VHH binders against Protein DOG1-like 4 (DOGL4). Designs and how they scored, part 165

Target 1, 232 residues: Protein DOG1-like 4 (DOGL4), of Arabidopsis thaliana (Mouse-ear cress) (q84jc2)
Amino acid sequence: MSKMRNLVEEKFLEFYESWVIQLELYLHQLLIAHNNNTMSETELRHLISKLTTHHKAYYTAKWAAIREDVLAFFGSVWLNPLENACSWLTGWKPSMVFRMVDRLRKSRVVLVEAQVKKLEELRVKTKFDEQKIEREMERYQVAMADRKMVELARLGCHVGGESVMVVEAAVRGLSMGLEKMVKAADCVRLKTLKGILDILTPPQCVEFLAAAATFQVQLRRWGNRRHYVTHS
Below, E stands for the ipSAE of ESMFold2; O stands for the ipSAE of OpenDDE; V2 stands for 0.75 times the mean of E and O plus 0.25 times the DockQ between their complexes.

## First folded at step 16 (VHH)

Design kf77 (from kf1 with H111Y; framework vhh_7z1x_3)
Fold by ESMFold2-Fast, scan of step 16:
Structure kf77 (fold): chain B 232 residues (1-232), chain A 122 residues (1-122)
Amino acid sequence: as target 1 above (232 residues)
Amino acid sequence: QVQLVETGGGLVQPGGSLRLSCTASGFTFSSYVMSWVRQAPGKGLEWLSGISGSGGHTEYADSVKGRFTISRDNAKNTLYLQMNSLQPDDTAVYFCAKWDEYTGTTYEFDYWGQGTQVTVSS
């Protein structure tokens, strides 16, 4: 039995496709900005602001959608199999962005020692927050398994309207717990992104955002090309 | 081989109009975001406008917003830039550009046309 897309999934699919297209339009601007020595600091900050606003818009839409159906974000229909395989708690793994930051050391724009120190401090804090979320999710999954077993046993003794109400209550409880965990993970993502951008100069922010957008767009293209040629 | 060829440039008076074309070959044109970029004498590259593969999404630099219109005809594999109310400061070589992949070295457009010269002079 294949599951059909519900209204939340259809709306977010439409939103996400539009959002990724806009990200690639911003990537084109970042590519030029990265290679243009004549752009002013104010022009660079304006471009960086467009990207931060774009990412915030994603989380605004996501949090509205998970309030309605958080389960849609586990095995998302708007992501290809490669994107889903690279997902951690419904999105990118926060510590992974520091691999992109490491690339800045080999760039035209060199990081100063004070920035390297602050980035390392942020990396350690991000990894700590990430591990805390992982432990909470693990505890939630264990509790969910125990609750499911109890509810399945009780459902064997109750049929009709009463069993339907009990199942609805259990599903609502599961969804609220998952929503809380997903939002916690997203807060770590946003704090990590903001932290990096606060440490970097505007030219370095442009290169970092170009790297991040490049990875996101490229991963989607690789997954979509594979799906097109092998599964059409 | 990916090939981009720009045409439609020329000498025009201030306040005039030009329509630039970029003919694409060697890739599935409708699947790619395309951009127009210019370089004025003695200046760096300036991004002007971009358009999604379907044509449903467009973006413009503040310097050209309201004066330039980007469009595409996917059946003809052609990208267009309609330029109205041209000003002397619009004098530049105009390029169409496509980004496909990161080669592991730099964050740059991987495919450019040869450019077409636009001169706005009294």
Scores: ipSAE 0.757, ipTM 0.912, lowest interface PAE 0.9, mean pLDDT 86

Design kf78 (from kf1 with H111L; framework vhh_7z1x_3)
Fold by ESMFold2-Fast, scan of step 16:
Structure kf78 (fold): chain B 232 residues (1-232), chain A 122 residues (1-122)
Amino acid sequence: as target 1 above (232 residues)
Amino acid sequence: QVQLVETGGGLVQPGGSLRLSCTASGFTFSSYVMSWVRQAPGKGLEWLSGISGSGGHTEYADSVKGRFTISRDNAKNTLYLQMNSLQPDDTAVYFCAKWDEYTGTTYEFDLWGQGTQVTVSS
C-alpha cells in the first residue's frame, strides 16, 4: 500500500506544481485587469471564467487522488510546512475567504448595500456549514477511536493472516470516512467561492480573485524562501 | 536594488518584425514569472504574454497569439518578446513586469521598467 501511496503523491505533486505555476500566470493577468478601467465586461467575464475553470480542475484532480489515497492530503508533500500549517481539512478554511472580501469594502469599486447584505448572509451560512463539518469530524474521530480500540484488542489475541485482513478493513473504513469529510469541506469551499462570485460585479470578481491568488502564491513563496534561507 | 530595462523598440512598417529585450538585475531572475504588458495611447494596460521561471509554461493574450513569442535566457537575466506580423494597433509602449509580494495596501506590480516605444506605421 505504501508503494501505491507514493505513486499518488508523485502524480499529485507534479500536477500541483504545474497548477500553481498556471495560477501565478493568471495572477499577472488579474493584476493587469484590476489596474485597467477600460476592459469590457465580456473581457472581464472571460478572465473570471479562466480562474473558475482552473479551480474546478484542482478539485477534479484532488477528488480523483483522494479516492486512491486520502491520507496523502493530510500533511501533503507538495505543500511546504507553512502551507500545511495553514490548512483546515486539507485546504483553506471557508470563512477565512471573507477577510479578502472585507478588502473590497475599501476598494475603488464600492460595494452597494444590497451586495453587503448578501455577502453577510453568505458569511453566516458558510460559518454554519463549516461548524457542521467540524462537529461531524469530531464524531468521526470518536467513532474511529472506539473501533480501533476494539480491533487492537482483537489483534492482541490472534496470530496469522486473519489479523492482516482486520487491519486492512479498519484502514479502508478510516479512508472512506475521511474521503467523505474532505469532499464535504471542498463542497463548502466551492459553494462559498461561487456565492461570492455570483454577488460581485465583474471588476469586483477580478479584485477578489487577485486577492485570493495573491495570498496563495505569497504563502507558498514566503514558506519556500524561509526554508531555503534556514537550510543554507 | 531591483531593476528592469526594456530595449528593442522602434518604428516598423505593417507586417514587419521586432525583438524586444528586458534585462533584469537585483533579484533571482529564474525564480520569477515574467510578463510583457503594453499601453497604447489613451488606453489602459494590456497583458500580452507571461512565462514561468523555468520557461516551461507560457501564456498569450488572444490578440497576439500566433504572432508573438515570449522567451527567456536565465543565464543572461534577460526576457525576450519576438513580435511578428506587426499591425498598426500594436503601436504602444511595451513594459516587462514582475510581481513579488503584496504590499499590504494594493495589488499593483511592484516594479515597472521605463518601457520601450513600438510604432507601426509607414
Scores: ipSAE 0.682, ipTM 0.867, lowest interface PAE 1.3, mean pLDDT 84

Design kf8 (from kf1 with D100E; framework vhh_7z1x_3; at its last look DockQ between E and O 0.77; V2 from the best seeds 0.72)
Fold by OpenDDE, look of step 17:
Structure kf8 (fold): chain B 232 residues (1-232), chain A 122 residues (1-122)
Amino acid sequence: as target 1 above (232 residues)
Amino acid sequence: QVQLVETGGGLVQPGGSLRLSCTASGFTFSSYVMSWVRQAPGKGLEWLSGISGSGGHTEYADSVKGRFTISRDNAKNTLYLQMNSLQPDDTAVYFCAKWEEYTGTTYEFDHWGQGTQVTVSS
C-alpha cells in the first residue's frame, strides 16, 4: 500500500537520508562542544558555520528538486508519518524554533535583556511572515480550486494527445504557484534561523543547534520505529 | 543494558601507532552513529571522529585529520580508531561514545565506556 515513488522522490530520499546521517555526525560534535568549556570562540564559530552550511545545502537540494516536481514535497514519501505531521508547507514551522529557545532559557541558556528583546522582535516578525504566507496559500488554493482544478478535472476525463498537453500545462501552472509558496516559506525559515544565530553568542548557538539537530534526528528515529512496528 | 568497553591503549613513543577498539553491547550497534572522544589531563572533552551506522560517512577533527582513521565492524559490534603519528599532545583517556535518541532536557552523550589510557612519551 505504499505510494509509488517517482524519480524525484527517489533521488531526494537518498539525499535526505544521507543528509540526516551527516546531521547526526555534526550533532555529536555539537554535544561535545557544548560540554567543552575550553573550546575557543573561533572553534565554535567554525562548528556553527559547518552546521549552517549543511542546512544551506539542504535547501539548495530541495529547491533543485521542487523545480522538477514540487508536488513530491506535499506528502513527502521520504518522511515518516510523524515527520509529515510536524511539517508546515514542506518543512518545519519557523515559529516553532522560538519555543525551542524558550526551552533552552528554562534550562541552561542565560540570555541578557538585549537578546531577549531582539528575540521577541524576531518572533513577532516571524509570526507575521508565517501568516502572510498562509494567507497567500489560501488565496492560491481558492483561485486554483475555482479555475485550474475544475479545468484539470474536465480535461482529465478526455482521452487525446491535445488534451494531455493542456492538462500538463495546467499542472505546470499549478506547480509554479506552489513552488513560489514553498520558496517563500523556506526563506522565512532561513531568515529566522539566521536571525536567531545572530542574536545568540557562539556557545548559545551551539546549544541551539544541538537542540534543533536533536529534534530532527529524534523525530526521524521515533517516527521510523513507530512506522515499522505498525507496518511490519 | 548498553555497554561500551574501550581497549588498545598504552604507552607509545612519539611517531608511534596504536589501534583502539570499542566493543559495544546492549543495543543495535549498526543503527547508531558512534564517536571517539578524548580527555587530556586538565582539559575538557575533545571530539575526535565520528562514523555512521553503515560506516559510509565519517568525520574528523582537524587535530587528528590525516593521522587517525575511524572504522567499524558491525558484525563484531566493534568500533576502531587507528592512530598514527602519535604526538605527546595526544596523551589522554580515549572514549567511544554513543548518543541516545532521548536524553530528556539535557543534550549529552549518555553512554561512555571507562576509557582507555593513551600515553605518548619519549
Scores: ipSAE 0.851, ipTM 0.943, lowest interface PAE 0.5, mean pLDDT 89
Fold by ESMFold2, look of step 17:
Structure kf8 (fold): chain B 232 residues (1-232), chain A 122 residues (1-122)
Amino acid sequence: as target 1 above (232 residues)
Amino acid sequence: QVQLVETGGGLVQPGGSLRLSCTASGFTFSSYVMSWVRQAPGKGLEWLSGISGSGGHTEYADSVKGRFTISRDNAKNTLYLQMNSLQPDDTAVYFCAKWEEYTGTTYEFDHWGQGTQVTVSS
């Protein structure tokens, strides 16, 4: 494990800790907004914008960190045989957010039939985008196995000149492709989030964002007790 | 048992200042995000400000930003709200609040203080 991987991971963990603390501050705002029927639509949209901006900031920081070292985000899963269960590229599957929507429909929120139809269309599109990424991930499993064999050869034999340059170029090429695929997955996550917020009314968006923030804050609290890093 | 006690309210003329205190007991105060909220006569709850457990992160509602300052003293288990440039529409009952544990289906908070009345009037 390299010092560069430790530095990138350390910087991102510091960012993430601050990010979740700020998310909890926004959660308090969401909880009060949920219990307050006197907020104007403008006030609700302002709060929703704060949450949207905060989620975008997470990905901005993540993409900067991935630019430095994409492998820092894969832990040990790619150092073992590639027969491990498919790990969704550095996060939760985009379609998992619909579990939150379904939970809200059962307990708190009455959706109009037009909204239900649009949410189902979005769920289908999100699942389709997931499947496209899964097919690309399968292709990269083969490429990562080839990279593993190249790494073992490089570790067991030091060769100067063009041989080192070719190995380094191959590793950079695989890392660049992996970075693009992680960003593609994150783009599906953002697109799905924005799609949900476009379909829901402002009060419904507050409910959804509160549920999502609650989940993330609770995961961080569990991680602090068990010394694990949480995902977005 | 968790207990939050607000003090420092009173009658103040427009433009005046007050400092509210909230004394906490029954939990590890420094581990929790704390908030101030208020309820004006005939209105719903309004979130005003929040502060992280360490005190390093703060947020303010637009209606009070620049006029109110949240702080905490973790050695004394006390949360503060410094309120400057008070206006008549700041008249309300002020509460300190925490949430013990968040749930995905329930957004009810666990604990509020009893509140302290602030009245800004001529």
Scores: ipSAE 0.557, ipTM 0.835, lowest interface PAE 1.9, mean pLDDT 78
Fold by ESMFold2-Fast, scan of step 16:
Structure kf8 (fold): chain B 232 residues (1-232), chain A 122 residues (1-122)
Amino acid sequence: as target 1 above (232 residues)
Amino acid sequence: QVQLVETGGGLVQPGGSLRLSCTASGFTFSSYVMSWVRQAPGKGLEWLSGISGSGGHTEYADSVKGRFTISRDNAKNTLYLQMNSLQPDDTAVYFCAKWEEYTGTTYEFDHWGQGTQVTVSS
């Protein structure tokens, strides 16, 4: 299907392709750092800071884009179908990153009891914050069936002059509500990432970030291959 | 089969220059991010520089920034590292490397060249 892209979609597609390429460049650095036990703590912290800055840059660009068109992030044209299928409120599901953390228990860099306790506390808090947002999204979706939305849908069947303007105003209101929820979800993502990195040692942070970047890059490659086969 | 072959190493005096080449075969070269990595005698691997498939994005380690330049010629399946203002501490075996997928055991590069020796001394 030849879908036309709007300006927000075109600009964010260009940004995202560049952002993923840069993530893979950082992944290469993480792969060497993970396998080099002679790197100083200062060098490791510098690399971790580059990844943290890179993720923050994504949210800066995303929040600017959703202000213009939040719906572009639901079924994004810059993501393949597999990436879209794995999304939760336009991004990764915060609680799922703890699966990567659990793998650190089996790694060459062992977690101490104090870290395990703090990570479990963070996991519980993250799941609680995640569920709060899920309830808000449920309320939003239910509101689509309220009397006002039903009336607007009915008016849309008789498109002309004044009814078009009323529908456009309603769509703007819906977009503002979604923007607020997406930003709330992104705040949980950033707090979860920051919390994990604050608990882990620099070598453990490098392994965690390598795991996260590997998953993201590999998911994109798998989805791109299946998309070609499916849509050829 | 993926094959990476580095050339261009040798003996050079401090302050000198060398250009390393890495010839790639067995994969679509232009589709992969490529990296230069070195290993000095008795030391661990050090990542130096990386370049996107198109050549439009490059990254450098602080130790080589401003002295080394990474580039590629996709028509020739060749990766380059231009090394200027060489120092004795740059003495190492230089490798080109490609990452395709997680090996299931550790987070590491799955494809390496054979390496080329660079010695900086008088």
Scores: ipSAE 0.786, ipTM 0.928, lowest interface PAE 0.7, mean pLDDT 87
ESMFold2 (binder alone), look of step 17: mean pLDDT 82; pTM 0.820

Design kf81 (from kf1 with S31D; framework vhh_7z1x_3)
Fold by ESMFold2-Fast, scan of step 16:
Structure kf81 (fold): chain B 232 residues (1-232), chain A 122 residues (1-122)
Amino acid sequence: as target 1 above (232 residues)
Amino acid sequence: QVQLVETGGGLVQPGGSLRLSCTASGFTFSDYVMSWVRQAPGKGLEWLSGISGSGGHTEYADSVKGRFTISRDNAKNTLYLQMNSLQPDDTAVYFCAKWDEYTGTTYEFDHWGQGTQVTVSS
């Protein structure tokens, strides 16, 4: 039997498509700001604020959606296969953004030694927080193989309507555990983003945000045009 | 080959109106977010407005919001900027631009038109 997308998936698909279009509109603004050395600090801070507000809006919408159906984020209908392949716990892997930071060292706006030190300290802390979540996910996955879960799966295959209710209660419990882990990963993402922006000057923030938006928009474009990735 | 050609600039008095057009060729126009950007004499580039591929999403810089309207006709591969209530500060060369990919060296638009001059003076 064919099943339609549930309400959470439909609402988040509409939200996400709009959100990505707005991100690309902000990318165009970042490209201009990055190549304009006459913009005031106030103007640059205003643009940076628009981007941080935009990313916070994503997590506000995501956390509302995962409260209703976290599993929608582990088989996301709003992401193409390439975007899904590049996901770590339903989003970007926090430590990977430091590859974008490393490119700032060769940019038109050079990092001073004090900034380099703070960014390396933040990188180490981010990697530690990331590994802690990975260990929690490993424990969660191992628990799925425990005798209780194996027995529950067996009951779901071999008995009638009473087993359906027991399985659904177990799945609800598992979903609550996943919701907590996804929120923990998102908190690391937000702390990492805030930490980088707090260390960088406004022109460096613009370059960093341009790099991040470029990667996200380009990855989506490449995934939607699979032959382009193969033939580039 | 990607080509963008702006037209519609000229001399206009304060309070006047102009409509700029940008004709696109060499790519699937409806797949791309397009932007209008200007450069005033002695100043850097200023982003003015952008529009999604479908035309369903638009955004404006605070300096032009309520006075300028961006639109597109995907059947004609043409981007428009309707400029009303023009002020002397709107004097600039106006460019249409699209972004395709990172060039490997810097974050910038990879495709620009040649620009069209708008002069607002008495």
Scores: ipSAE 0.768, ipTM 0.918, lowest interface PAE 0.8, mean pLDDT 86

Design kf83 (from kf1 with S31N; framework vhh_7z1x_3)
Fold by ESMFold2-Fast, scan of step 16:
Structure kf83 (fold): chain B 232 residues (1-232), chain A 122 residues (1-122)
Amino acid sequence: as target 1 above (232 residues)
Amino acid sequence: QVQLVETGGGLVQPGGSLRLSCTASGFTFSNYVMSWVRQAPGKGLEWLSGISGSGGHTEYADSVKGRFTISRDNAKNTLYLQMNSLQPDDTAVYFCAKWDEYTGTTYEFDHWGQGTQVTVSS
């Protein structure tokens, strides 16, 4: 028996498939812009703006969807198993983008000392914000286990057949807490992305965005093609 | 083995039209975003247009928007670029290109055609 998708899952699947296709179209533009240095600063800034607008559109759609069903984002049906395995609180782990930044040190356009300092300060702050959210999630999981299990056990003892109402209320409250945490994680993602782009020059922004889009599209392709399933 | 072959280039007068074709083989054409890229003599590569595997999404560089139209026929494994209102500045070698994966060396297209020459002159 296959799991039936709910309306939120169906709508976001359709949105996400279109969003990833558009990301790959932007990736093709970034590949050319990165490799030829023939674009003006105005043209580079326009391309960077297209990417930032595209990422903002993702979070606009995501936040509308999680208001309706945040649990759809834990083990998402629009992500393959490899993408789901790599998720941290329903998305990319903010500190991981600094691995993309490290590749800029090997590029044609070298980072100046002032940029290196600002990027390290941003990396430290990003890690601090991540750890704060991880502690919140840990506290949430402990509270969920204690409250739900104890209250459910008590109610099952006293009001046979009425426990469904209490379960629904408990799930509703838990979902609201998860929505708040997911939005907090997404705010760290957006602040980290904006911070990196504000520090980098337009050519460096193009290389960073090309690296990020490449790994996102590549991860999806690897998972979808069964590259990790070897048959004798 | 991936092969991309461009045809349809030639000499045209300013204001004229040309239709370029790129015939693909060695991969499942309909699964890939495809792009048209050009290079004028002594200049760098310029990205012109891209199209999704289904053909449902298209994107254009500002320099060609409204003049060029990208399309594909997945049954024929062929990518097209309809070029209208051609200008002398459109004189270049035109390539179709496909990106499949990052090899750990650089961020660039891993598969290119051999190119087709377009010359716009009186």
Scores: ipSAE 0.744, ipTM 0.905, lowest interface PAE 1.0, mean pLDDT 85

Design kf84 (from kf1 with S31T; framework vhh_7z1x_3)
Fold by ESMFold2-Fast, scan of step 16:
Structure kf84 (fold): chain B 232 residues (1-232), chain A 122 residues (1-122)
Amino acid sequence: as target 1 above (232 residues)
Amino acid sequence: QVQLVETGGGLVQPGGSLRLSCTASGFTFSTYVMSWVRQAPGKGLEWLSGISGSGGHTEYADSVKGRFTISRDNAKNTLYLQMNSLQPDDTAVYFCAKWDEYTGTTYEFDHWGQGTQVTVSS
């Protein structure tokens, strides 16, 4: 288990560092595209496709990793403490992206009334899906109390090597429940991201993706700087 | 006081080669993704290539892929762009650029060099 956990952490740390570097390379392209009114719709859609493929690659890697060790994603070693503090069920909180969408309303790129209505409908649905997952997590934590009580009772009996097997079985059961919840949260994230991109025009998609990538890269830089200052 | 200074531009004939350099100061060069961007007369900015802090990741625009090579020497705080098989359409002012942070106003590079002129003409 410990070796499996260490291997998952090592592999995903390597993957994530590479993934964030590539995200920043795409951010540089988004910055130019956002400020260039001569780019064709085909060129803009190609760039948007690069970003959607990049995010899809993240979830493909994440779901493979959580099948092996979902607990690695709670207090992830590849995230600095600030990134971990901002996490909601192992990732960004879906409703938070609508704050980035709100910035589009203040930009030079005009949102038409039909888009505003669709975005508001999506925001409401996203918050509803979020609350549903939060209720599931609450139920899971209540169920964990029952499992912890059973585990503590067995451990209290000082049953040598058999107590290790019981603990391992209990942890495996807990991990399966968390895996389902993390995947449910990730599905809300992907559905929200796809929904926003489907509503927005290509120039608006570029601005939205630039905002999202900017926040992610900046948060990582700030957390890395503060971590060495405060924890050294 | 971030400073970026591009050099190496000039007049070259079609099919020729040039190597551009960007000397950086005022920040920890090796930790930043750096980009080359150009602006042709009467056209908008075009992103050409980017490189990770370590140099391990590179990316190229389709218009220059296979002809241009981005590289860096972190010991010298210098970014390079090797340009081969130059075409008249490559005539532009070439800039190196670094993104540091969102200013709260718009999504754009916050640090640019002054540029170096490349002219491809017979």
Scores: ipSAE 0.750, ipTM 0.908, lowest interface PAE 0.9, mean pLDDT 85

